# Ledger of designs, part 42: VHH binders against Protein DOG1-like 4 (DOGL4)

Target 1, 232 residues: Protein DOG1-like 4 (DOGL4), of Arabidopsis thaliana (Mouse-ear cress) (q84jc2)
Amino acid sequence: MSKMRNLVEEKFLEFYESWVIQLELYLHQLLIAHNNNTMSETELRHLISKLTTHHKAYYTAKWAAIREDVLAFFGSVWLNPLENACSWLTGWKPSMVFRMVDRLRKSRVVLVEAQVKKLEELRVKTKFDEQKIEREMERYQVAMADRKMVELARLGCHVGGESVMVVEAAVRGLSMGLEKMVKAADCVRLKTLKGILDILTPPQCVEFLAAAATFQVQLRRWGNRRHYVTHS

## First folded at step 3 (VHH)

Design n101 (framework vhh_ozoralizumab_d1)
Fold by ESMFold2-Fast, scan of step 3:
Structure n101 (fold): chain B 232 residues (1-232), chain A 122 residues (1-122)
Amino acid sequence: as target 1 above (232 residues)
Amino acid sequence: EVQLVESGGGLVQPGGSLRLSCAASGFTFSSYWMYWVRQAPGKGLEWVSEISTSGGYTKYPDSVKGRFTISRDNAKNTLYLQMNSLRPEDTAVYYCARSHLKYLFSTGPDYRGQGTLVTVSS
């Protein structure tokens, strides 16, 4: 069990480090595109497509990994302590991206009233979906405390083969429930991202994606450069 | 142009060893998960091994686990398969294969080379 966990963590750490390096390269391209008013709509759409594909690759890799060990994503070894502290159900909080959309209101590329209305509708729906998942997670945590955690704590006092099998079954049940919740949260993330990109024009999409990537890269850089003492 | 060129196949006696090599070109080799897959005469493709971008993670099916070792040299853009304790059932054309997308690990092979024949017989 522990050897399989080490392999999953090592595998995803290697993937994530490479994925972030590529994100930084895409961020550079987004910033150039944002500052270049001569880039064609076709060129902008191609760049947006590269970012969309890059995020799709992340979730494809993540869902394969959580099938093997979802607990690796709660307090991840490939994230620094600041990144882990800012995580909501193993990733970014969906409603937070609307703060990056708010930056577009101060851009030279002005949002039209129809876009503002659609973004507000999407914001409300995203917060509703987010709260639904939070309630489901709270119910799961209560169930852990009231039944499975008491059972696991009791069984942890035994070292026999049958006790090991019962503990393994309980841990598997917990992992399956968490996997379902993490996938639900990731679906809200992807739906929110797609929704925003569908509402925005290509130049606005570039500015939005640049803001999002900048935040992610800067959060990682800041956390890595701080004098943190890790206890994980 | 993406190109994978396998070499090192041949005729070997049961219990023998062979080392396969795959020379990669036309893409950033260090950014892709790599695979060895094989096809025995009259059968479908069978996954043999996989390796992460750095070589830190490897995985094998039970049929070859403990006998085969996958490795890579990113500086040389080369993938290897060390095959020990070979059995007649290991007779197959062996293909080097690349993952579907950069940095992706679980989607299986996208592009494969021309293959190299391994024959295990007495």
Scores: ipSAE 0.000, ipTM 0.165, lowest interface PAE 17.0, mean pLDDT 80

Design n102 (framework vhh_ozoralizumab_d1)
Fold by ESMFold2-Fast, scan of step 3:
Order: C-alpha cells, then structure tokens, then sequence
Structure n102 (fold): chain B 232 residues (1-232), chain A 122 residues (1-122)
C-alpha cells in the first residue's frame, strides 16, 4: 500500500545517495590512473574490479527493491527531473554506451581492428536485445489499455471496498510484469558493460569507465542546478 | 575490527518490558543499516527489526509489530530495542547485526558478538 511504497523509496534513496558519493570517489581514482602511465596492469585491473563490484552492488540493491515495489523506479524520488527524463526502463539505454566507445576511438586510445570488429558485433547484439524488450513493453502497454482493465479501474471509482481489492490484485499482476521487464533491461545493461570491458585492455577500460562515470556525475549535477534555478 | 556488544537482557514476566542496547565500534556506525535478530532455544535465526542509517525508516515482522521499537543514537554509536508486552515466545538470545557493506543490500545482513539472553517466564 502507500506506506510500503514510501518505505521502499526511503530505503533506496539512502542507498543511492551513498552509492553516488562512492562513484565520485572512484571517478577521481580513474582520472588519476588515466593520467599515470606508470601504473601496472595488476593495479589497473584492481581499480577496474572495484568499479565492476560497485555497479554489481547497485543492481543487487535495485533488484531486491523492485521485488518489493517496482513502481518506485518509474519517476524515482532519488533522481532529479533531468535524470528521470533521460531514463529508459528505469536506467540508461544500453546502446547509448557505444557513443562513449566511439569517442574513445577519437582520443588517445588506439583500438586494434579485432577490437573494433568485436565492439561492432556487441553493438548489433545489444540493439537486438533492446528491440526485444521494447516489443515486450509494447505488449505490456496494450494489456494495460485492454478495455477490461480500464473497466475495472472505472468500477473502482463507483463501487465500495470490494472493487478496491480487485483493482489492487490487478495492480500487483501488472507490477510483476514490470519487474520482469526492468530486470531483463538491467541484464542487457550488465551484459553490455561486461562485454565492453572484456574487449578492452585495462588502460582502455579505465578511460571508458571514467567517461561513463563522468557522464553520470555531470548529468546529476546539471539536473540539480536546473532544478535549483526553477525553484529559486 | 568490527565489534558489536549487546546488553540489557534478563528474566522478565509475561507482559513486562526490557530495553536492549548494542555498542558498536570498528566501523562508521552512522553509515550502516542496523538490525536486531534473535534465536530461540532449538530454533533458527529470526529477524525482528531493522533501521536505516538516519533512523527515519524502521520495519518489523508481524510477530513483534506494535510491541517492539528499534532506535539508534549515531552520536553514541548505539542501537536500541525497546520491547513491550513481552510473551514467552519472545524468549531468545538477541543479536545486534549490520548490513554486510556500507551500501544497503535488501534482505541481507550479518551479525556478530555474544548476544544478550531474554527469558520471558513466570
């Protein structure tokens, strides 16, 4: 009910604020590593592992939270309006990460032909997986627009407590469908990240992760500035 | 090294009250979610309360809801459990627990320390 939703939102808000603070600390380490050509491959792999573990912790917490209340992740209270506006199924759109990879090709990072081919293959697969999820979302939206579901909602406006129970059962069913869809999208995100990191060398991984973290941190800062301006 | 030291247990009659304390050290207490868990004689471990880092969020299972209140004092690195309307089935060793990491993992916790025994009998 409404108290349960508020509790899930408070839990994840507290988690997310701490998670972003730690991401900024890791970003500083990535930028130092990027500018230090004397770091060993072992030291770089250790730093990459810290970031990978950090992202896994996010999805572990998210999946536990969406089992309790997936709707909290649509229009999240822990994200500013700009972050929410840029979300695709409660997170970043997997194919967009290849724009950061494309920028690496124009920087000091030299990608060999074999890496370019593997990244292109991964890009095609990622877009295919995205389209599959979008088709599932379309089917879900059609089911929600079903005349019977609309009629159940109308009945809830005109009939007493019994109709409230029927509407609550229908909402639970829809929430379970959304949970599966969000988790499927997150699986594509994790596969895409892992795939990129598996193709890149440790120095290239550091530059990629630094670019990704910079974008996430800057998007949050830009959104917070805009939000402040509209309320000042 | 992480240390959690529970205290405040004892013998109490049904309907009575007890307040448990947990003194935490070796980690940034204010940055971790905290739990109270218990183990009755011959039974498995049971979760009885949880509290967020600020204390703004608390949760209880139906077995203790309305009778137990969890709270924390971050300035003193101390966790509390106020237990009212105690029943014989509340008899257990009570343990203070924290999340495994600074980042809260829902449905996950670890506990340490010796615990404090609560006995509810006539």
Amino acid sequence: as target 1 above (232 residues)
Amino acid sequence: EVQLVESGGGLVQPGGSLRLSCAASGFTFSSYWMYWVRQAPGKGLEWVSEISTSGGYTKYPDSVKGRFTISRDNAKNTLYLQMNSLRPEDTAVYYCAKTPSRFYLLGSYDYRGQGTLVTVSS
Scores: ipSAE 0.000, ipTM 0.121, lowest interface PAE 19.6, mean pLDDT 80

Design n103 (framework vhh_ozoralizumab_d1)
Fold by ESMFold2-Fast, scan of step 3:
Structure n103 (fold): chain B 232 residues (1-232), chain A 122 residues (1-122)
Amino acid sequence: as target 1 above (232 residues)
Amino acid sequence: EVQLVESGGGLVQPGGSLRLSCAASGFTFSSYWMYWVRQAPGKGLEWVSEISTSGGYTKYPDSVKGRFTISRDNAKNTLYLQMNSLRPEDTAVYYCATKSYLFRLSGTFDYRGQGTLVTVSS
């Protein structure tokens, strides 16, 4: 287990570093597209498709990794302390992307009434799905303090063999529960992202994706500078 | 129809230089990361270099770092590999490639050319 955990962390660290470098390159392309307004709809849709594929690649890699070691994603070694502090169930909080949507309303980009209505409906639905997962996580955390779990932990400390096996089965069940919740949270993230992109025009999608990528890249840069100053 | 066509391989003496080219067509070359990979006689595929869409990021294994330089011309849909200080162990068929996002070390490529042979011998 510990050997598999180390291998998963090493593989995902290498993947994530390359993934972030490519995200920064896509961000530069998004900013160019946003600033010049000379690109065709076909060119903009192609760029949006690249970002969508890039995010899907992240979740494909993540789900393979959490199947082997979900705990690697709680306090991840490939994230700096600031990135880890800002995580909600191992990633961005789905409802937070609507802050990027608010930026679209306050920029030179104009949303029509029908888009505003659909985005508000999506926001409410996203908050509802998010709260469902939060309630499941609360129930999971409460179950850890359950009398049965406390007694199993005590038994495992005193007796080998069968009691150790029972405790190990319970711990494995806990890991499977976390994997299920993380995957559920990621599904809400992907559904929210797709929903927003389906409502927005290609130029608005470019501005939205640029705002989201800028936030992610800057959060990493801010955290890396603070970490360097603190620990160098 | 996606095509990657490598050229520039040949015989070269140890310490010599060689420049490989890869002509890409049938896809939006400027939007893909590109790779050079090689296969030495009797061995598996080995990653040689990678380059980002703009050319702003490049990476090499220690075996070729400082000797090989990857570059691209997006206007011409062409990828290059400049090989300097060549060694007998660089003898291989060199392939131009691109790949889907996977865990690094997966070794899979979605598109690959037919390759160009580089032989380093006296």
Scores: ipSAE 0.000, ipTM 0.120, lowest interface PAE 17.5, mean pLDDT 80

Design n104 (framework vhh_ozoralizumab_d1)
Fold by ESMFold2-Fast, scan of step 3:
Structure n104 (fold): chain B 232 residues (1-232), chain A 122 residues (1-122)
Amino acid sequence: as target 1 above (232 residues)
Amino acid sequence: EVQLVESGGGLVQPGGSLRLSCAASGFTFSSYWMYWVRQAPGKGLEWVSEISTSGGYTKYPDSVKGRFTISRDNAKNTLYLQMNSLRPEDTAVYYCARGTPKYILSSYFDYRGQGTLVTVSS
């Protein structure tokens, strides 16, 4: 346990705190829109666009940060322990979002048969893409335990310049592999989000985004109050 | 309309000091990371300093570290650069620049002002 943070962690912590505050403000707007039947389609589409842009801003910032230090996203200092425990490859697990979509079926928001079919097709494709990434993760973990990597780590104990170069190249390769996998997972997240929003009507999009934002905000608040988690 | 207006530049002797100001309007100033960048005659843009939304994080390149101090007043929508121990090599047009609304990339900004000229000579 170290209290020291590197520059990437410090910068992203500042970003994430501001990003969450803005998410809470958007959540308030979504809840007002959900309860107000007088909002026009144009007004709803504008609100949905603000949320979409906000999520894209998160991934823009994240990808810039992981280019500098991908390991900062494994056990992130800007997330509480509960948020970190719920993470799948540095973020939400794409297939889990369909649990929120399933709840919409039982609300006053009526999904037509064509939408249900398209959502099921998207769910199947999302799970396929997710499993493809999980196989890549397994291959990566096996490669890290390879005898060659163990020998490279041993070589790093030497004081020669050529040993330093070889070890640095290996470490760079490992970091690039993780960065590629994180970006692949984030692409599946963005495709899944866009796919759902493309299938839903504007009022359904508002209800879906409100449910997703509510879960994210509540999970953060719950985890920040650790005493809830310690009572098993 | 986003506007950034720099002031405080001028002619100063080597070893002297200047304080630059940047008045921001047309956007929520407190939501943006801010930069100072400079351009010497016939040269490209050079990053000089950066500051987070709250002012809690600042960073400088080695060329100005210990001599320049960036600060901000979010209530006044104003960015500052205190420049001490000025050298002839600091001669440049200094620009106030807006970073990403959330995260600053090492060499990123999306808008800059018209600039203020700083000349360090005898």
Scores: ipSAE 0.000, ipTM 0.132, lowest interface PAE 17.3, mean pLDDT 81

Design n105 (from n8 with K99S F100W W102L L103R S105T T107P P108S E109A; framework vhh_7aqx_2)
Fold by ESMFold2-Fast, scan of step 3:
Structure n105 (fold): chain B 232 residues (1-232), chain A 123 residues (1-123)
Amino acid sequence: as target 1 above (232 residues)
Amino acid sequence: QVQLQESGGGLVQAGGSLRLSCTTSGSTFSIYAFSWFRQAPGEEREFVGAITRSGGSTDYADSVKGRFTISRDNAKNTFYLQMNSLKTEDTAVYYCAASWYLRGTSPSAYDYWGQGTQVTVSS
């Protein structure tokens, strides 16, 4: 349904632009908090909670949208080409977050040995969950290229009511499979984010969230001004 | 319909070499990748190596890197697994496989399978 697909795309585009504007406002607050050593632990925890709620709001909206049209999230119109090129199953790859934590550790994040150990244990678990999802995607790709799907694609070349309905039913089945995989990937993302925040102190959480938000905002800006990134 | 048949298996002493062949019949135009898997008694099928039909990329399991080489001869509709420096732990039934759409390390990624050929490496 192209009309329903366009509506989902338009609604999520409107949501996402507002969500990014609020993320930039939160980033500003995170940077102020990071530079202001007089903020209490309670104030830092409140700011971390705002960011956590903001990310949960994104997944609430996303899951409502993919229930209507999951294919809108593959090559999304609200993302620029650079953002789309960096996507793994419609979002960030969970294990990539640990590379960010490692970079922050070298610059200013002071991690004690116990935190390093817990982060490594979380990294291993996250990588295992990623590999499980990648195997499911592999099975999905095999199913898409199976004889039944090839025959349905051939039937789609024959314009007619009953053949069209058979093809539409198959596409619906594929969409349901993709929805389950996207939700599984998003669950790994949320578990990884929560796990990292549970290991870090409130000042470290603020620094981590500021770095993550900075990367997201700058990636969008670089992609929107793609002559800075891809100009030869 | 695509059919695969292995040949070249047998008995070899540790440190020796064997070359397995997989002959393909039927239309292979739609095949994306060819691979070798092996299965020891009581174990699951394990990935050994893969090559794309174009020959543009190859992958190997860590346990065989540097010892095994996968190659293809388009003129004979045959692809090969050259096994060097064989170890007793390489003893298994070796299967060739073909995938229509993708190159993977899981058996579920492959649509067509040969019947297998036994490789026994003695000490």
Scores: ipSAE 0.000, ipTM 0.076, lowest interface PAE 21.9, mean pLDDT 80

Design n106 (from n8 with K99G F100L Y101W W102F L103K G104T S105Y T107S E109Q; framework vhh_7aqx_2)
Fold by ESMFold2-Fast, scan of step 3:
Structure n106 (fold): chain B 232 residues (1-232), chain A 123 residues (1-123)
Amino acid sequence: as target 1 above (232 residues)
Amino acid sequence: QVQLQESGGGLVQAGGSLRLSCTTSGSTFSIYAFSWFRQAPGEEREFVGAITRSGGSTDYADSVKGRFTISRDNAKNTFYLQMNSLKTEDTAVYYCAAGLWFKTYSSPQYDYWGQGTQVTVSS
């Protein structure tokens, strides 16, 4: 079969490319704010708000797209192989953002004891929420295997329209389960991001967001360059 | 940071054609979606047409479908509105707009606007 992008893949590819370019522009602004300390608290809060809105726009678009075709997000065509290899349930693993938080411990902007305590409590909660989702995924895989086996056995015994209807119902059930699970994972991502930003001061938020955006942008660049460096 | 400048407006008789151009300044042309709007005297600004960042999708107001075509030339940092079969009701000031626009998953947001170019269609 020829490899053609479906409509959801084409629409989300166009969205994601624009979204990443805007992220790089925001990263530039974050680095300027971090490096020269010339911005007021109001200006920093405005910049943080721009990035928060930008991330919310991503999830608004993603959830619209997964309602149409959740499978497009497993092995996404708008991500390079490195980005896809680093995905946990169609996105970043929530607990991994605490590596960006660890960078703040070595920065010019020192975390106070109360912040350290709240961040550790959030880290523990985030890992707990991840484990819940992983258990749900395991249960889903078991249920999917049992259901798939039953439907495949029925297909072997039945011909015509009934077989088509049974397969369509099974596929819809699988897609609905995956959509629910992806949304649950995204909710943990958003809660974790919000929690970190609520604990940090505006200068610390800028440094955290700069570290996170830098990692995301560099991961994309490393993956894209891998092809032409190894195949040039 | 993006400035937009319209050109190509003028006087044309009904049934005629005009091509409007919108040239952008700045290094960010390739990231924006572009739209045309128009405003007749005493009326609100009306959407005319749009083209996505990739150029792979266009959208038009029902009043201009089949008559107007929007296109972009990334090498020239310019986008166009080709207007055919012009009618007297097409008389308006035409504005170009640029913004991050994701036609299928979000409402268009236009951050930058041109100053407008007058199009007058005589009977």
Scores: ipSAE 0.013, ipTM 0.363, lowest interface PAE 7.7, mean pLDDT 81

Design n107 (from n8 with K99T Y101R W102Y L103W S106L T107S P108H; framework vhh_7aqx_2)
Fold by ESMFold2-Fast, scan of step 3:
Structure n107 (fold): chain B 232 residues (1-232), chain A 123 residues (1-123)
Amino acid sequence: as target 1 above (232 residues)
Amino acid sequence: QVQLQESGGGLVQAGGSLRLSCTTSGSTFSIYAFSWFRQAPGEEREFVGAITRSGGSTDYADSVKGRFTISRDNAKNTFYLQMNSLKTEDTAVYYCAATFRYWGSLSHEYDYWGQGTQVTVSS
């Protein structure tokens, strides 16, 4: 019954639901700011800061939770099946945010040549960091298979308390490796977001953050509603 | 904005029971979880257990599982630590704590703290 009632999953589910509600409230403020055009630069920077703080709060909570149980973040119970299917290493794939940036290129808020160049440099750097993490994950998956095969071979022998302890130690080692990789991926995510926001003007930051939040909120809504669609 | 006050500490013999109370005041709607920590002389603060504001989830340190129970009385703005089968090594100053952030077992993750109440278990 302990497997049915994972404490970290329950704790983070409650946190995440509240975090998403606040994200939707911030999205509403971003859309008002984008459409109003009466907000000062200081007011826009304050709003951008609220979103930045909100995303940092998510990673603070996530890193506390993965310290307890990183595996809870692989196939998360607080995400619907569509959100889980679209995840890359327990979150959004860093290079995908440049699709939101591409919308800014096509919007009425024109990016200057210097910004386009810096965004391209950041995109290339982000893709490189992403590939490094993917290679590390491949190595960990191979190591996991080797460890599991060894444990399965040992399981065929008479089992006692010693065997249970060895399995627990192996699982702990695996979890520590995954925690390190998830944190590395999250650092690339945060670095990519900070890099984009540093390149963009405040009105462009508001448009970018609104696009990103809209996508996240809509993906959650699409996934939740598909549970009850009778016509396919 | 949120204040915590412990009560119920004292002297008790090994094998005995004691119930600590933590009374909360101020606005608690933003609080995610409440916890108990303890600190023995010369040691760092140790996590004892926690409960979410909703009461839906509880967590305990391995050293107290099966002996201690955390509960909340929403009507009285109070949460409790029921301590049974007390051991001499349970002797410590007990602190109640609260956090508006995701709850964990580390003291720096908690934002509000009570003054502490002494529990002494004699053999």
Scores: ipSAE 0.000, ipTM 0.282, lowest interface PAE 11.2, mean pLDDT 82

Design n108 (from n8 with F100Y Y101L W102P L103W G104F S105G P108S E109A; framework vhh_7aqx_2)
Fold by ESMFold2-Fast, scan of step 3:
Structure n108 (fold): chain B 232 residues (1-232), chain A 123 residues (1-123)
Amino acid sequence: as target 1 above (232 residues)
Amino acid sequence: QVQLQESGGGLVQAGGSLRLSCTTSGSTFSIYAFSWFRQAPGEEREFVGAITRSGGSTDYADSVKGRFTISRDNAKNTFYLQMNSLKTEDTAVYYCAAKYLPWFGSTSAYDYWGQGTQVTVSS
């Protein structure tokens, strides 16, 4: 069903454009909150909850889409070339967010020694989880190059009807394996994000989320601007 | 298709520094992930370090971590191994290797290899 793949790409493109617009609106709210020290802890927690819900909505939509066509995420039409160049297994590299955490040590919002210790423990855990996924990707690539898979591909090229079902089953198996890898990477992303937010105070969470959203929005704008300048 | 050539090997005293270069020819350099390996006489070939296609991630063997740094220069079609605080046990023939991966730059298998360059560290 080739039309199903086209439909998945079109639906996710529409979803992603709307999701980014809402992220920009939340970024404005985060910047106002960061610059205005009059917000209560309850108000800050509510804003942080809106951002965490927004990120969870992305992964809910992504996982529904990859169940239908995981390969759409390895050449994403909804991302510009700069965004695609910065991708690690269909998304941001989990350990990258600790660059933003390091900025908090230099900000007006002081980190307590106990927080610094917990953040370093989380950084080590995150890198360990990344290495586990990288080893699984290596095993996946070896499986793709296995002689049995090569033989199945050759059968599909040379003999039509009788080999078609065997080749289709093999391709489905490969797609399912790739889907599991992507979901594993996304779970590390979500666990890392939750871990950071659990360690930080509400004002520190606001500053962290503002830095992360700023980077994501700016990267998209820089990539889009480069494209327009090239075609101008 | 890519061809690799090492340079920069030689004699150095323990505690010294040396920089190895690996230059590629022909193919698009930017699509490959690169690694350094070494082999001492009578030993098996050992992984030393790797750099991904984007240059955004590096990996090192525990024996060289903190002393060696791998980097790449796409404009010059060259990648490097900066070796600091050299030890006599670092004496080996050093090989550069290239791998094409559409995803993360794994070090488990390599498509292309250089001829090797000798590094000798004296006491």
Scores: ipSAE 0.000, ipTM 0.086, lowest interface PAE 19.8, mean pLDDT 79

Design n109 (from n8 with K99Q F100W Y101I W102Y L103K S106T T107L P108S; framework vhh_7aqx_2)
Fold by ESMFold2-Fast, scan of step 3:
Formats: sequence, structure tokens, C-alpha cells
Structure n109 (fold): chain B 232 residues (1-232), chain A 123 residues (1-123)
Amino acid sequence: as target 1 above (232 residues)
Amino acid sequence: QVQLQESGGGLVQAGGSLRLSCTTSGSTFSIYAFSWFRQAPGEEREFVGAITRSGGSTDYADSVKGRFTISRDNAKNTFYLQMNSLKTEDTAVYYCAAQWIYKGSTLSEYDYWGQGTQVTVSS
């Protein structure tokens, strides 16, 4: 379906806009739950489950999209320039969520010493996984630069089908490598999120998820405002 | 949860026109695309056209481009396939399909399907 590839950006843009609207609705529910302090543990766990399902739905849609066109996720049309500038391998940097955890430590939500220890262990592991992906990305970028130099040299000497096939094979290899890299980064994101939620109590999970969603929504609003000013 | 129902099929003469409708019910919040597929007797099911949830983008199979138009009524839970300049080769069972969550653009990636509506074009 070669013509269907032209719709990847359009389809994901429409999905993402709907996904963000639902995130804002869930944020409203999280803030009510946090301020109310009247919800049962069962009710809080149900709300947390809705948020985790919502985030998993994003990655399900994303992985389907990158299978068709991973390059659409580098400089995404559904993100404003500020969101794109803050992206690390097509999404949030995993270590970023520990800034939300740090805010929990300074809030009125009490973390017991066992939770603090587990969160620090998770932070260290997340940083390690993040650095492994950064090293792999660096290797891919170096390989791309070396290949581009070889291709430029060959293009100067050869004109025809053979040079075209070499370029096409290189581009295909690049896309496959980027897809694997993006999925690896997303796996670290999901493992980090699950790890934090497994350590926290339901009220703490609600506050954490509210902080994370607030940051995401606010970043989008700040970027949309600045984009209008920049588009003068 | 999401249900699709086709209507508008029937018998038409070559050169004539038909409009197919697909009515959706259930939660459409995360549906990003709606499509029409068709299957002639003894043939594989093939793509006809697609429209995004907003109606902002459309795509068509080369065999129907310029003759068929897909559209969506944003005030209704309905999308349409307007078929003009019909040929005997357009005879098929027409299916509407939707992706509840984005899973790609191939036949196997569509989550919800209607029961199909028969279109017969006489020579």
C-alpha cells in the first residue's frame, strides 16, 4: 500500500491530538483524587490503571507507526517546536521522570526509607540503560557518517542503477536501525514508569502521575504560545 | 465495543453511481482512520480508499482514483463512499473498516469490520 504511507503523519497526528485530550481529562480526575482524599484504594488503583493503559496505548500506536515510517518521529509534525526540542530519541528522556519523584520528596506525601532506597536503585538502573542506548545511537550516527562519505565518493565516480541500489540499501538499513533504537528507548520508558508505580502507594502514584501529566500538558501549552510568537 | 454497519449497496448499470454509507457506534474517541475494502468472487480482499478521523486526509487505490470519493459527516457517526462511473469490474462485496487505535495501514491492521454490502454492476 504505497499510497497509505503518505497518511502515516496525518493518522498519527489525529491519534495524538485525541490521546492528549484524554490525558488532560485523566489529569483532571487525578487532581480531584489528590485534593479529595476520600477515594478508596480500589478507586485509586482503578484510576492509576486507566493512566497506565492510556500510556501503553500510546506505545502500541507509536510502534505500529514506526514500523511503517520511523522517520516521521524525528521532527514530528504533531509536536510543537518546544516539544521537539525537548525530545530524546522521539520521546521523553527516562531520567526526566525522577524530577517528578524529587518533587514528591519535597511535597506533603511521605516516602518511607525503603521506598527512597528502591527509587534510588531504579534511578541508577534507568541512567545505566539510558547511557547504553546513547552509546548505540552514537555508533549508528558514526556508521551513517562513514557510509555517507563512501556514498558521496562513489556518486562522484558512478552514475547508474548500481549506485542507486547501494544508496537504497543504506537508507533501508538506517531505518531498521532507528526503529530498533526507538523501541529500545520506549522499553526503558515503560520499565521506568512501571518501576516507579510499583514502588509507590496508590495516593503517591496519583500525585506522581498528576505531576508528570501536568508537566507534559504545560510543556505543550508553553510551546504552542511561543510558536505563535516565533511564527511572525 | 465499536460496531460498523454498511448500507447503500445494490444493482446498478455500468456508468451509473452508488453511495455507500458506513455507520459507526460505540466509542470512536481513539479511532484515527476509516477505510473501504472490496472483495470480488474468488479474489483477495483489496483496499479501495481511506479517510482520517478528522476528514483531513484521503487515500485511494489507483483503480478507483478519480471515480470514487470517500467523505465523513462530522455531525454524524457516518462515513461514505461515493462511487461514480461504475464499471463491471467494480462488482464486489464492499466492507467498511476502522482502526480503533493506530496499528498501521495494511489490511491485517484494521480492528473493526462491517458485515459487507453487495454491489453489482451490470453491463
Scores: ipSAE 0.000, ipTM 0.208, lowest interface PAE 13.7, mean pLDDT 80

Design n11 (framework vhh_7aqx_2)
Fold by ESMFold2-Fast, scan of step 3:
Structure n11 (fold): chain B 232 residues (1-232), chain A 123 residues (1-123)
Amino acid sequence: as target 1 above (232 residues)
Amino acid sequence: QVQLQESGGGLVQAGGSLRLSCTTSGFTFSKYAFSWFRQAPGEEREFVGAISWSGGYTDYADSVKGRFTISRDNAKNTFYLQMNSLKTEDTAVYYCAAKSYFLTRGTSGYDYWGQGTQVTVSS
């Protein structure tokens, strides 16, 4: 016995696989730009814009999908088990991208004091927004344990039109709550990414985006190969 | 009423060129990815080429790569397949297809299909 994929899962699986392939192509362009120093500021800004547009396309597709079936994003079939284990509210944890930012301090393109201050302010704000969402999730979990939800679950065991309608209304409310929280988390992700890119110079943006894309691509590759032990 | 309508098919000589158009109506064109498929007599429907709804990504079957180019025009709600260096093996009915999420080479999950247009390449 296995779970069948629903239409939302099938559509998003195909979307995500293609999206990751395009991300790998952009990563190649980022690495060329970073290593060769041959691109003008205008060319670097254009490449950064392509990556920004690519990430916005992901959230556009995601928000359309969660409107149809938010639960598909909890334990996603398009992610391997390692990627799923690293997920925070259906995606990357916003504060963890600052680990990529910390790597910029070791690069040849040194962060100036004003940038360091702004990045620290953004880090603090990101952690605050993240904790606010975590508290909302805790309140949601408590509401799920409410006596009314237990009673609705009991009524759902009685096959009748009125009982079914009441249970359907409750499930719709729960799904709407989850959708709101997932979108709130995604807004924090997008604000964090925009904030970092607004603070950094174009060469630093390229280095940051290359580091983030490399981590995402490698995590997927490691997870996909986890059952193969190679001794050399 | 949602419609995809192909045009530009016909008879061409081997080595020639042909441009197919797919005009769409009844949905928000900019939110859809588009693909071309073809079906030769007695064969299964096969993938030819695709363009993402952002326009930033294109994909082609190995048999047509370097010869065919897919493009889209959001202002005209139309997308195209430019076919160059045509071969007799390219003879088929060509179908346009639209999908609300990003590309797939499989026929599954496409929201809308055209009626098809015949392309015949003579030697």
Scores: ipSAE 0.000, ipTM 0.130, lowest interface PAE 14.3, mean pLDDT 81

